# Ledger of designs, part 26: VHH binders against Gluconolactonase (gnl)

Target 1, 316 residues: Gluconolactonase (gnl), of Zymomonas mobilis subsp. mobilis (q01578)
Amino acid sequence: NGSTIGKITKFSPRLDAILDVSTPIEVIASDIQWSEGPVWVKNGNFLLFSDPPANIMRKWTPDAGVSIFLKPSGHAEPIPAGQFREPGSNGMKVGPDGKIWVADSGTRAIMKVDPVTRQRSVVVDNYKGKRFNSPNDLFFSKSGAVYFTDPPYGLTNLDESDIKEMNYNGVFRLSPDGRLDLIEAGLSRPNGLALSPDETKLYVSNSDRASPNIWVYSLDSNGLPTSRTLLRNFRKEYFDQGLAGLPDGMNIDKQGNLFASAPGGIYIFAPDGECLGLISGNPGQPLSNCCFGEKGQTLFISASHNVVRVRTKTFG
Below, E stands for the ipSAE of ESMFold2; O stands for the ipSAE of OpenDDE; V2 stands for 0.75 times the mean of E and O plus 0.25 times the DockQ between their complexes.

## First folded at step 8 (VHH; framework vhh_8emy_2)

Design b7 (from b0 with N59Y S100T Y102W S107K; at its last look DockQ between E and O 0.44; V2 from the best seeds 0.00; counts 0 for: pae E 3.0 > 2)
Fold by ESMFold2, look of step 8:
Structure b7 (fold): chain B 316 residues (1-316), chain A 125 residues (1-125)
Amino acid sequence: as target 1 above (316 residues)
Amino acid sequence: QVQLQESGGGLVQPGSSLRLSCAASGFTFSNYWMHWVRQAPGKGPEWVSVISYSGSSTYYATSVKGRFSISRDNPSKTLYLQMNSLRPEDSAVYYCARETGWDRYEKGSYYFDYRGQGTQVTVSS
């Protein structure tokens, strides 16, 4: 409340069209166990964000501050002992139906939440009869298809979890007609994802310190990947510079600039792949995910025990 | 020099209660989120609980939620863990720890810069 953190670093004069480097990184929420998955709900003008280990979905408005929106946000109580690291919700988006779609790590499903009644329902919880691991993040196409990631972060012992049913960590596409496609099975830690505005590209982060990459998939007219290119490897930032975080959440503005969490903070990439700038927290403070909100010129960022905001010139 | 000293462990029967203490010195205790972590024989460390620097927020592992209560007294620089309804599965060495970060991307790892010697809790089966 009134405090600021971190700094903004400019790598290219092209950043000047996106944000002012002197803009404060304002703290709007504190005392969060681990903030994740922010989403702006335009109809009602409020921010929702997840606290996955706490099993809480939280609401923020400028006048009322932080309150509980859903508890539990994910797995129903009681939580089976020793099975979940993060029983709560994680990534969230407002769907084409106006509901909050949730990558629900603890329920191990893509869920919907009615923003008025707060009632939850399952969208999809399995692929070919096997339960998802712990869905982490999601992103909608304009047609209403949803892409989502299924790493093991909700599960105790990750890939070695006693309850994990798949021997891979998938990226999936659910079409509006209900067809579910496994579009990538080879990533060790698929996490955040976003579509370019023309939907010719799907960005996917991999949160593995051995392969801390952001990938760019070329998509065909059916929204399916045909090839991939490495946008950036963050091994130097993680191992050599000791910067906090791994490739995590991401979002995209209307011009196709990618805002992507990685070691050091939120990196800003132009559509051509040039790195334009970096929004950093305090030393050792990871910034895990982000969303645009208010009138599209506020970037909300999940920052460990905090949620912060940055004013932008660009529109999300 | 930063020091953390745990106490209050012991041998108890299932269903019993214990209260652990952690005396802190050599740093500004009220500036840090503080944790309890436990380690059973032959297992890796298991995170148990965390409390915010003011004590206003507390969070628990699913295995202990509803049974354990973390608290702190900033003037005396002391961290506590009230452990109720103890089970044999709670048997472990319990450590208090000062948080420097949380790396949820790596299995079995917590980022702490200081950890005490621990106190043994044994719940007989």
Scores: ipSAE 0.320, ipTM 0.686, lowest interface PAE 3.0, mean pLDDT 92
Fold by OpenDDE, look of step 8:
Order: sequence, then C-alpha cells, then structure tokens
Structure b7 (fold): chain B 316 residues (1-316), chain A 125 residues (1-125)
Amino acid sequence: as target 1 above (316 residues)
Amino acid sequence: QVQLQESGGGLVQPGSSLRLSCAASGFTFSNYWMHWVRQAPGKGPEWVSVISYSGSSTYYATSVKGRFSISRDNPSKTLYLQMNSLRPEDSAVYYCARETGWDRYEKGSYYFDYRGQGTQVTVSS
C-alpha cells in the first residue's frame, strides 16, 4: 500500500507534544468490510484486527502484509440464520498471561486465543446465568482485572433480538479471582473503554445517536465506579456537522491522553479533559478503534475499510 | 462529474445467464467499493452485491449467493455482475452504486452517493 488518507487537525498547542500534524496517516491494510479492535502482539511483532461482520481476524506485519489469523474469528460454523449481524470477534487485548483476550461478539463471550497455537477457550460467557449480548471491547487493569462492554451490535435486530437474554447492555468488570461485577447497566450502547494510567478513571463511550457520549467514571480502590461525569457529547459533530461515526473504541497513552473514536475520527483528550486534536480518515468512513504498537510510538487505527498507522511522539 | 452507466440487461428465460456492466467515470474508480442494487416494480430497493477496492473481497445477498458473481476491472473503470441460473424473481432494474460508507451502528447497511440510471433485467418464460 503506502498510500495516505485523512489529516490531523490541531485544536491546542499541547498537541505538539503528542503528535506532529504533518505526520502521514499511512494505509497498511484495505479491502476490509469493517475493521475493529486492533491489538499489537509484542511477542511476534504483529498486529491483529477484527472484521466482525465478515467473521475474520486478520494479521499484519510490515514484511508479509495482511493474512488470515482466524476464520471464523467468532461464532463457529454453521452460523444460525437470522441471529447474528456480526458473528466475528471485536475488541482485543493482550492479557497478563500473554494470551489474546477477545471480546467475541459472535460467541457472546470473552475468549482467550493462544497467539501461537491459535487455540481458543472461554473466559466468561454469562452473568448470573444470562448470556452476554455481544461483547465489544475490553481493557485490563494492572491487577489483571478486565473491564468489558456488552452492547447488542452482534445481534440481528439489536435490542429486539430474539436471542437476547439481558434487558440491558452492560459494562462489566471481571476480577482475577473470577468475580464478575456489573458496573453499569444504564447506557444504551456501551462500546469502547479505557483506564487511566493511575486507574482512578474509566472512560466509556456510548455509540448511540440519541446520546453520543463519552463518560468518565471515578473509580474507588477496588476499581469500582463511584460517580461519572460527561467528558463530551458529540451531538454537534454528528447532527449539525454530519460527520461519520459515533463514539466507539478508544485507547490511552502512558501520560493519560485519551485517543477516542467519535464522529469525525479519533479525538485526542488530555487528562484534564481538553480536546487537543483530531485524526480524520476518509470522509464518510468512521474510525472505530485504535491501539499503540511496534515500539509504542505507532498508533494503529481501524478505519472502516482500511487499517492505518500514525507515528506519535507519545508512547502507548 | 461522477457518472455511472449500466448496460447488459434484457429479456431472458429462466435458467439463463446474463452479464451486466457498469462504466464509471469522473472519479478514481479504485478508491471506492462498488455495489449492485436492484429494484423490482412495487418493491423497495434490494442490495445485491459489493466488491472491495481491489476486488479481493466480495459479498452477496442470500437471494443471489452462488448464482451471481461480482467483479471489477479498475484500469477500465468497469464493474460487472455475472448472473447465472436466473429466476423470475430476479427481474428488476439493476443499478450500480458507489459506496460512501457502512452504517455499522444503526442500520447495518451501506451508504451510496451515486448510482446509474439502471438496466432492466426481465426473466420470463
């Protein structure tokens, strides 16, 4: 490939410490139905990313380009007719155990995948006997706890799905000891999430046009929310400006700068909440998620039909 | 200006084959996913097929899967639809359409900004 798309827009001089506005947004992969959940695997030096509707997980390296890593990535074949609009894997992270932890929308579970053998196993697939809707994204704490979202996006007819067992779309926390806590049940479309470096804040996006928000939850010493505040509402960008996308995936650098998908692209927020800049892609094509990789100064972005990378000054 | 022009339609018998073409101009053809959609009288538009930038990815509606094949020639800026084992229910005006994006969040469908005038396909004994 080697082609470039989009642009970087500066909103604050503070952006210069994080990202040069002249940095090219390089396309590294194309011909993807919908790109999601990029994750860099240090052991092996490769990128994985999901294609949820196509039920494929792909691998990328600089030398070899794109290849299939898992097919199917989510729901095993045969897929029941009319039940899943996105049967594949979605968000992914490398866990403390070195395995790839997967928000598997199609399997309706948090899964592990061995990066070498590619064998899969179930971590958790229900809360109090009810199956998850379609896990979307996950984020690890330092203790090894994992937060994850469970919107209905994998299911045909979403909240009206015939196989949906929960009457909410939850945000959960799974402790290392196996305790599963429902920490939020009031969001209509919980999607991406990220922890601040000091783990006092949990960021959660809501990808609903009726409430396109990114929230900041204050966490207690047990990692549980005590309150929340609104980081930003994106109604203006979505409705007034007609920009593509909704609040979606997100990540965070070592300094606590939030890289969050929203209408128009990836917005960069300082820890104090100031919006510093925007990474945009092709018009009409949302940027859904991002992760840091390589030596920590490369931001990989799932950009609809493409995956792109942007060199940063900051480290993930 | 962006132009899409379909051709190749006609009247054929059930079980027959037909190949549609779409000539594109006024834009960089290889920078867009291209679609076929069809509309029968009294019915709403139905998505038929899509092909990615390079052609390496293709997808089909359940109703045509295994019978229809989408392809593209980027140098000549032409989109094709090979239709085999045609059925009366395939009768419709067929349009090629340029994609602007995918509505992942709400409808789970494609957005289009341009389409051609269409070509009529009639399957009848």
Scores: ipSAE 0.840, ipTM 0.915, lowest interface PAE 0.5, mean pLDDT 96
ESMFold2 (binder alone), look of step 8: mean pLDDT 83; pTM 0.839

## First folded at step 9 (VHH; framework vhh_8emy_2)

Design u1 (from b0 with T62Y; at its last look DockQ between E and O 0.79; V2 from the best seeds 0.00; counts 0 for: pae E 2.2 > 2)
Fold by ESMFold2, look of step 9:
Structure u1 (fold): chain B 316 residues (1-316), chain A 125 residues (1-125)
Amino acid sequence: as target 1 above (316 residues)
Amino acid sequence: QVQLQESGGGLVQPGSSLRLSCAASGFTFSNYWMHWVRQAPGKGPEWVSVISYSGSSTNYAYSVKGRFSISRDNPSKTLYLQMNSLRPEDSAVYYCARESGYDRYESGSYYFDYRGQGTQVTVSS
């Protein structure tokens, strides 16, 4: 309460339409083992976020602060010895059905959670008979299709996990009618993703220090990729500048500005690819993911042991 | 100088309990997340437990969950590990460690900038 972290750096005067660099980065939650996957639940006016290593989904409101929403949030206990690094839920979104859709790393599935009863159910847990690795993040199209990423971060030993069934780390699209497409199999560590507002572009983070990239995929009318281009490589930030983090979670505002985690914090990119600014934590403090909430002018950010918020001029 | 000093180890029989202590000095103890790490001969270090800077959040390696309990007393700058139902597999040198970071993307391991000399725990078979 009342404390702030980090700083906001302006790289372009175009940032001034998005946020004021003097706006505080306000701490709203502390004592979180690892905050991830924030989502604003408009119907009920509260924030949910994941604590994947703790296997807890947490709720925050201005009046009550932090409470437990689900425990376990992911893999049922007991956890199989030596198989999971992060048994909990990760990325979350409110679906078109009003339920919380969850990239559930520990259950190795896309799950739904009823926000009233808190009952969980499986949406999809395999592709062509093989279990997912550990789904990490997801994003809805306007039509209700779900794009999601399947890196091995929930699994002990990552690609070398003895329970991993796929020889790739996929990006998938689940259509509203239930068709599941593998849309990218060539990324080493697919992580965060977002659609441009016109849905002609899919942004995907790759969290590998050997290839710490944010990719932009052009999409056809069926929501499938036709080509890709590199938005940004972060090897210099990671290796030369020693900045904490790797490309991770992301979100997008109504104007198409991308808010993307990478070494150093949350970077803000205009639709044309210009980098406008950077929201940083304290030195050594990664910012892993973000979401817009309240009336669309609050950016909530998962910041390792904290959750923070920044007021924006733009709308998510 | 930052100092961490573990104590409370010893030789015990299986099923016994033991309480480890770690005295901290030279830094603001309450500003740090603290850990226990153990290392058996010929093996790499194994993370055991973590506690938040206020003490309100804790977590454990699955091999010790339900048997070990981490706690801290910030006024006395002391970290504790209560170890119950000890097994021969728990035999190791136990270190308290100050968290400096977390490599979520690669090793999945915590980084520590300081640890103590350790205290030996030996559970006879």
Scores: ipSAE 0.527, ipTM 0.797, lowest interface PAE 2.2, mean pLDDT 94
Fold by OpenDDE, look of step 9:
Structure u1 (fold): chain B 316 residues (1-316), chain A 125 residues (1-125)
Amino acid sequence: as target 1 above (316 residues)
Amino acid sequence: QVQLQESGGGLVQPGSSLRLSCAASGFTFSNYWMHWVRQAPGKGPEWVSVISYSGSSTNYAYSVKGRFSISRDNPSKTLYLQMNSLRPEDSAVYYCARESGYDRYESGSYYFDYRGQGTQVTVSS
């Protein structure tokens, strides 16, 4: 495409070390019903991203542009009527095994996809015999454990879904040995999550207009939360300023700067919690998620109907 | 000023086909996702179909999937809805609408900042 959208707003001089405000926000893909879960695949040098409502996973390369990677990306066709509002895949990460690990909202499971054969397999699809709601995002620890969120967003009528089995929307941790821990059951709409580089912090967003928060969980040596603090509440941006979006997906650079979706765009937070800047897209079009790719200094952002990239000074 | 004008409605028999058009003006048509919505007497608005900027992406309500086809011609700034295998329950006023946003977090509903005056479609024996 080559076109650009949005702008970068500086809130702190500290932003200059991370991102130049004059950096163009370049559109690399369009015609997406709702873009989510971008992930850079080093082996192959391509980007994958989800379209949950369309049930499509797309691939982008610098040379070839956009193509379909998986269709359906989530729930198998035909989709039962009235059960899913987002039957497709959502958040994605490359696992330690080289597979694409997928928060599959439609399948209601954490899935693996072979990046070459595109074969799919189930990692986990239930907790204590109850099916997940609609896994949304996931993030790996260095040990190979994976944290993931399980809000009801893939389900018709959300919490009132007829097929929902859990009476909560959980945040989970799956250890390499297969142990699955429910680490948070008190958030109304857990969405995006990210680990600090030293893995002492877990960031989790809550995509609820009544409680639009990003939380910071302190983690013990086992990777389990001991406490949480509020990083930021976005009620002002949502209600007073009428900015599009809610706290959603997020990622983190090697220095621990958090790139977090919230009303208005991707907010950049320093490790100490100072908000350094904002990457904005088109008005009325939320930026849902982001990931670093290419040589580590490219931030890809799922921007509603588009996917964009922003060159950064920092490395992912 | 932004204008949307629907046409092509009429009275038809069940099983017949009808093609609706929407003429857009006053804005860069290709910069917007466009929708069809319909409203029958005594019922609330029902979303029918959506089409992306270039037309490469489309989606439909379950009630019309497989029977209706949305398309657009950006150079002429025209939106279309091909309606096949029409049923009496398809009877409604059909509106073309310009998307201004999407509530993906709560309702799953589209926001429209503009829509036309509508065209009446009546399917009856």
Scores: ipSAE 0.831, ipTM 0.913, lowest interface PAE 0.6, mean pLDDT 96
ESMFold2 (binder alone), look of step 9: mean pLDDT 84; pTM 0.849

Design u2 (from b0 with K65R; at its last look DockQ between E and O 0.91; V2 from the best seeds 0.80)
Fold by OpenDDE, look of step 9:
Structure u2 (fold): chain B 316 residues (1-316), chain A 125 residues (1-125)
Amino acid sequence: as target 1 above (316 residues)
Amino acid sequence: QVQLQESGGGLVQPGSSLRLSCAASGFTFSNYWMHWVRQAPGKGPEWVSVISYSGSSTNYATSVRGRFSISRDNPSKTLYLQMNSLRPEDSAVYYCARESGYDRYESGSYYFDYRGQGTQVTVSS
């Protein structure tokens, strides 16, 4: 492609250490119904990203461009009528086992995908006998534990879905030993999440226009929340400025800078909470998620109908 | 000025096929995702199908999946809907619409800034 979109806006001179404001936002993929959950697969040197409504997972390489990786990516065919608005996979990460762990909204489970054989398997699909709503995003700790969100976004009518079994939208932690903990049940629309490098903080977004927040949870030595504080409310950006999007996916660099989707684009927060800058895309097209890839200095962003990349100075 | 004009509708029997066209003008056609929507008497609008910029990506409502095919010709700025195996419940006014946004987080519905006048499709024995 080679085309560019959007712009980078500097809010603090501290941004200069993270990326250059003049860096082009390069489109690497288009024709995506809704792009989500980009993940760089080191072993193979390719990018995967989801298209939840299309039920497709796509692969990108610099040389070959875009191809289909999994179709369906989520719910198996045939899809029951009227049950799923997003039957596909969503957020993805490479686990410690080298497999691609998938927040599979349509299958309503955390799934594993072998990056070579593309064989799928279920990691977990319920909590205390109740099926997940539609897992959205996940993030690994160094110990191999995985945090994930379970909002109703994959389900027709969301919380009013006829197939929804939980009366909450949870944030969970799955330990390597298989223990599953519900760590938050009070968010209306938990979406993206990320761990600080020292794993003392868990960032969680709430993609609800009534409470468009990014929260910071303090974690104890067991990786469990003890308290939370509000990083930022995006009501002004959403309502007053009419910017597209809500708090959504996020990622973090090695320095602890948070790259978080919110109305208007990807906001960059320093570890101390200062907002340093904003990566924006096309007007009216939200930037939903992001990940670092290649040699660690490329930020891939799912940008609605497109996937883009931005060269950074910082490393993911 | 942006204009969308549907054609190709008519009265057909169940099981028959029909091909709708939508002529676009007044904008860069290839820069927009295009949709078909339909509205039957006494019912609200129903989303039918979507097609991406290049046409490489398409999607369909479950009610028409496997029977309908959306396509586009960007050079001629024309959108198409091939409708096969038509059923009486497919009877509606069909509209082509230009996408202006998507309610990703709430309704899951598309926004359209422009829509044609529609073409009537009636499926009856």
Scores: ipSAE 0.885, ipTM 0.938, lowest interface PAE 0.5, mean pLDDT 96
Fold by ESMFold2, look of step 9:
Structure u2 (fold): chain B 316 residues (1-316), chain A 125 residues (1-125)
Amino acid sequence: as target 1 above (316 residues)
Amino acid sequence: QVQLQESGGGLVQPGSSLRLSCAASGFTFSNYWMHWVRQAPGKGPEWVSVISYSGSSTNYATSVRGRFSISRDNPSKTLYLQMNSLRPEDSAVYYCARESGYDRYESGSYYFDYRGQGTQVTVSS
């Protein structure tokens, strides 16, 4: 009964097992400065999502709509003048401990939040004595390891920030026993990431218009990369077609289909790499990230000033 | 067709208040996020504030936070900026602007497809 946006485009008949192209892209939240990092909290049946420039973590339920869950969601106020573009939280996941683990751009840390008391605590804030830039997204392995990305998007002047301590933008793995590994230092703008269900592959997006790529890393038995290949380059979509967005957030369903933000919307890739379809916003409207929720057949999508949902046949 | 007209500027003493208005016409005002941007002589434009299409979400540059308040009246198609505790560094031409996008990945700047001609605010020291 709400409004809808965009459209769904089919590139392969294989999309028919995943979703119906006629399914509406339903607006469930509006008046969001910039929606990011949605996560479904099964225990309690609600959606959380970040509004990083507003420094707010927001909650949505069908009964109550949108409310404030945490304010500030990241950096404590007052915000130091001229240092932060996005002082709030960003990517979020429910951890093995049942808490909300947060790529907290403004606090420059991986944080965790007790969903009942809303108490915040630091999981990790540095690598070898240097502070992170502004963590953006994260993804858990089945063993409880967490992979996360550390681009400079929270920092004024990005790579040239006065407070940036690392001369790279890393992808990290934190093992369940607390070991922290820098697993990739060469990406200009690492952003979203996801593991294949068998955890042999790590997908990582790079949000740089000069190299707007989604990469696939092969992982060894310790969860560390051994090689990488290009899933897709999006220069044509960005420059030639003028489509909104850059490679950003992603998620994966139980069959291994990747749902990945890039210029034009959320692309759906089969495990073999075939592009099956595209969920698009309105012209000029980027779709930045997504998560599965409810009974696993609802894809929630952060869509700039909105949060939207799409019903799927597949399960996340 | 699309028009934005600012008013309410003037010459004031430090510590004074002013209320700026922006009259909108030629588009469905309530469907757009609206902004205030200011520009002092010899400086680039500075983003000041944003308000959501319903008015329920607002944000401010750190330089004005706690002193300025953005609001809108959708029936009258009018955007406002209440400026309190004015300082000499607030002196600028103030523009209302219609948001067309946000360059999150590169500049971190908003895109505006329309803006008004501006209203001058001068705070004497």
Scores: ipSAE 0.647, ipTM 0.854, lowest interface PAE 1.8, mean pLDDT 94
ESMFold2 (binder alone), look of step 9: mean pLDDT 83; pTM 0.833

Design u3 (from b0 with V50I; at its last look DockQ between E and O 0.83; V2 from the best seeds 0.83)
Fold by OpenDDE, look of step 9:
Structure u3 (fold): chain B 316 residues (1-316), chain A 125 residues (1-125)
Amino acid sequence: as target 1 above (316 residues)
Amino acid sequence: QVQLQESGGGLVQPGSSLRLSCAASGFTFSNYWMHWVRQAPGKGPEWVSIISYSGSSTNYATSVKGRFSISRDNPSKTLYLQMNSLRPEDSAVYYCARESGYDRYESGSYYFDYRGQGTQVTVSS
């Protein structure tokens, strides 16, 4: 492609250590109904990203460009009428086992996908006998535990879905031994999440216009939350400024800088909470998620109908 | 000025086919996702189909999936809707619309900044 969109806005001089404001935001993929869950697969050197409403997972390489990786990516065909508005896969990460772990909104499960054979398998699909709503994002700890969010976004009518079994939208932690813990049930629209490098903090976004927040949870030695604090409320950006998007996906670099989707684009927060800058895309087109890839200094961003990349100084 | 003009509607029998066209002007057609929406008498607007910049990506409402096909010709700035196996419930005014945004979180709805005057499709025996 080679085309560029958006801009980088500096809020602090500290941004210069992370990202050059003049760095182009390069479009690498287009014609995506809604881009989500980018993940770089080191073994193979390719990017995967989801299109939840289209039920497609796509692959990108610098040489070959975009191709279909999984179709369907989520719910098997045919999709029952009136049940799913986003039947596809959403957030993705490479697990410690080398498989692609998928927050599969349509299948309503955390799934694994073999990056070579593309064979799918279920990791977990329920909590205490109730099916997940529509898992959205996930993030691994060093121990191999995985945190994930389960909002109703994949379901027609959201919380009013006829197939919804849980009366909450949870944030969960799955331990390597298979123990599943509900760590938060009070968020209306839990969405993206990320762990700090020292794993003392869990960041979680709430993509609700009534409570457009990014929260920071303090974690104990077992990786469980003990308290939370508000990193930022984005009501001003959403309502007053009319910027597109809500708190959504996020990622973090090795230094603990948070790259978080919110109204207006990807906001960059230092570990101390200072907002350092903003990566924006096309007006009216939210930036939903991001991940680091290639040699660690490329930030891939799911930018609505597009996927873009930004060269960074920092490493993911 | 931005303009969208639908054509190709008419009265047809159930099971028949019809092809709608939408002529676009006044903007860079290939820079926008385009949609078809329809509105039947006494009903609210219903989203029908979406097509990407290049036309490589398409999607459809469940009610028309497998029967309708959206396409576009960017050089001529024309949007098409091939409607096969038409049913009486497909009767409506059909509009082509230019996407201006969408709410992917709560409503799941697309926003349109421009749409045509519509073309009437009536399916009746």
Scores: ipSAE 0.887, ipTM 0.939, lowest interface PAE 0.5, mean pLDDT 96
Fold by ESMFold2, look of step 10:
Structure u3 (fold): chain B 316 residues (1-316), chain A 125 residues (1-125)
Amino acid sequence: as target 1 above (316 residues)
Amino acid sequence: QVQLQESGGGLVQPGSSLRLSCAASGFTFSNYWMHWVRQAPGKGPEWVSIISYSGSSTNYATSVKGRFSISRDNPSKTLYLQMNSLRPEDSAVYYCARESGYDRYESGSYYFDYRGQGTQVTVSS
């Protein structure tokens, strides 16, 4: 809508290859209950994003602005009383089949959506006969495997939900042939994730204020984790500085720079782990997730009641 | 000084309708998402409804969805709650509230920095 928010902070001259700190953080959508899971759909040149508590998937184009793409985006209405706090879709990616793959909090599944007919179908909804909690985000490998996270944010009472069937909040890998692996069961709040371009690393955020971390997993040739290291802990930013948000969504550019939500905004990390810069919202305004779109030089960011965009020099 | 003043409550029979109003002053009303919250005797506050800056996006607690309708008139700085098909369980003091934040990761609750004195709604049993 032409207004701007926030600011961009440079921590390293290396940021200059990625974006200009004077670039505006432009508001393109308002009146969103909680924006999440943006994805750029190249075939058709539009942005989709989720509004999980509203149970709406929204579409944006520069010419038409915001419209409803799917309502409901997740759980069928009426929503069962006392069971769901986020009945809608969340994370989204365009899959190798050209469909929109959805971490669907309310349906408690990974879903597909045909972008033309808008028909929905289940990809996977359980592991070893137990229903997922409420899938939150996902990321594809080049081979077509999908990694996804299963925190309890869609469920009333979170870990104590009456309908939760698993005693953990998992990170999963679904191979192209349908094999489903639980690759991490020890995180309290797994959320956003991304693969390095060479797919030797998997980044996973943990949204728990007691352990607000971004982890880096080394992957073997089968795409399975062999070890992990801590990229960054954000307890100081959250508790001492009172910055809005917790580690949440993330994405990666073609050079391997990680764009990761955490207290304070979207942090930009080089492949070597150096923090290069920070894109911040207004005070108290979390930036929860992001994606690259248009010709790869626009970073779209979900910013609570808004969606914003930042022009980049890098390509996503 | 920020002020919110609710009105329109009363004693009604089950199945009746009421329209609550909230007059806002002392701030730029159109810059805030607004809410209705209710509190029955001996119970904690219960979130009822939310409305966006422009009024174009609304949502409701499951207990009232389909029966209540939130709206706003930004030029007159007034928030409304149309309450239809009232039930005895809807009896409470109703407050309009100004949003100051949202705890998505923990409680899933909204924060409010201001609310009014409330208006009593009583639905006879």
Scores: ipSAE 0.777, ipTM 0.906, lowest interface PAE 1.2, mean pLDDT 95
ESMFold2, look of step 9: ipSAE 0.749; ipTM 0.895
ESMFold2 (binder alone), look of step 9: mean pLDDT 83; pTM 0.831
ESMFold2 (binder alone), look of step 10: mean pLDDT 84; pTM 0.842
OpenDDE, look of step 10: ipSAE 0.885; ipTM 0.937

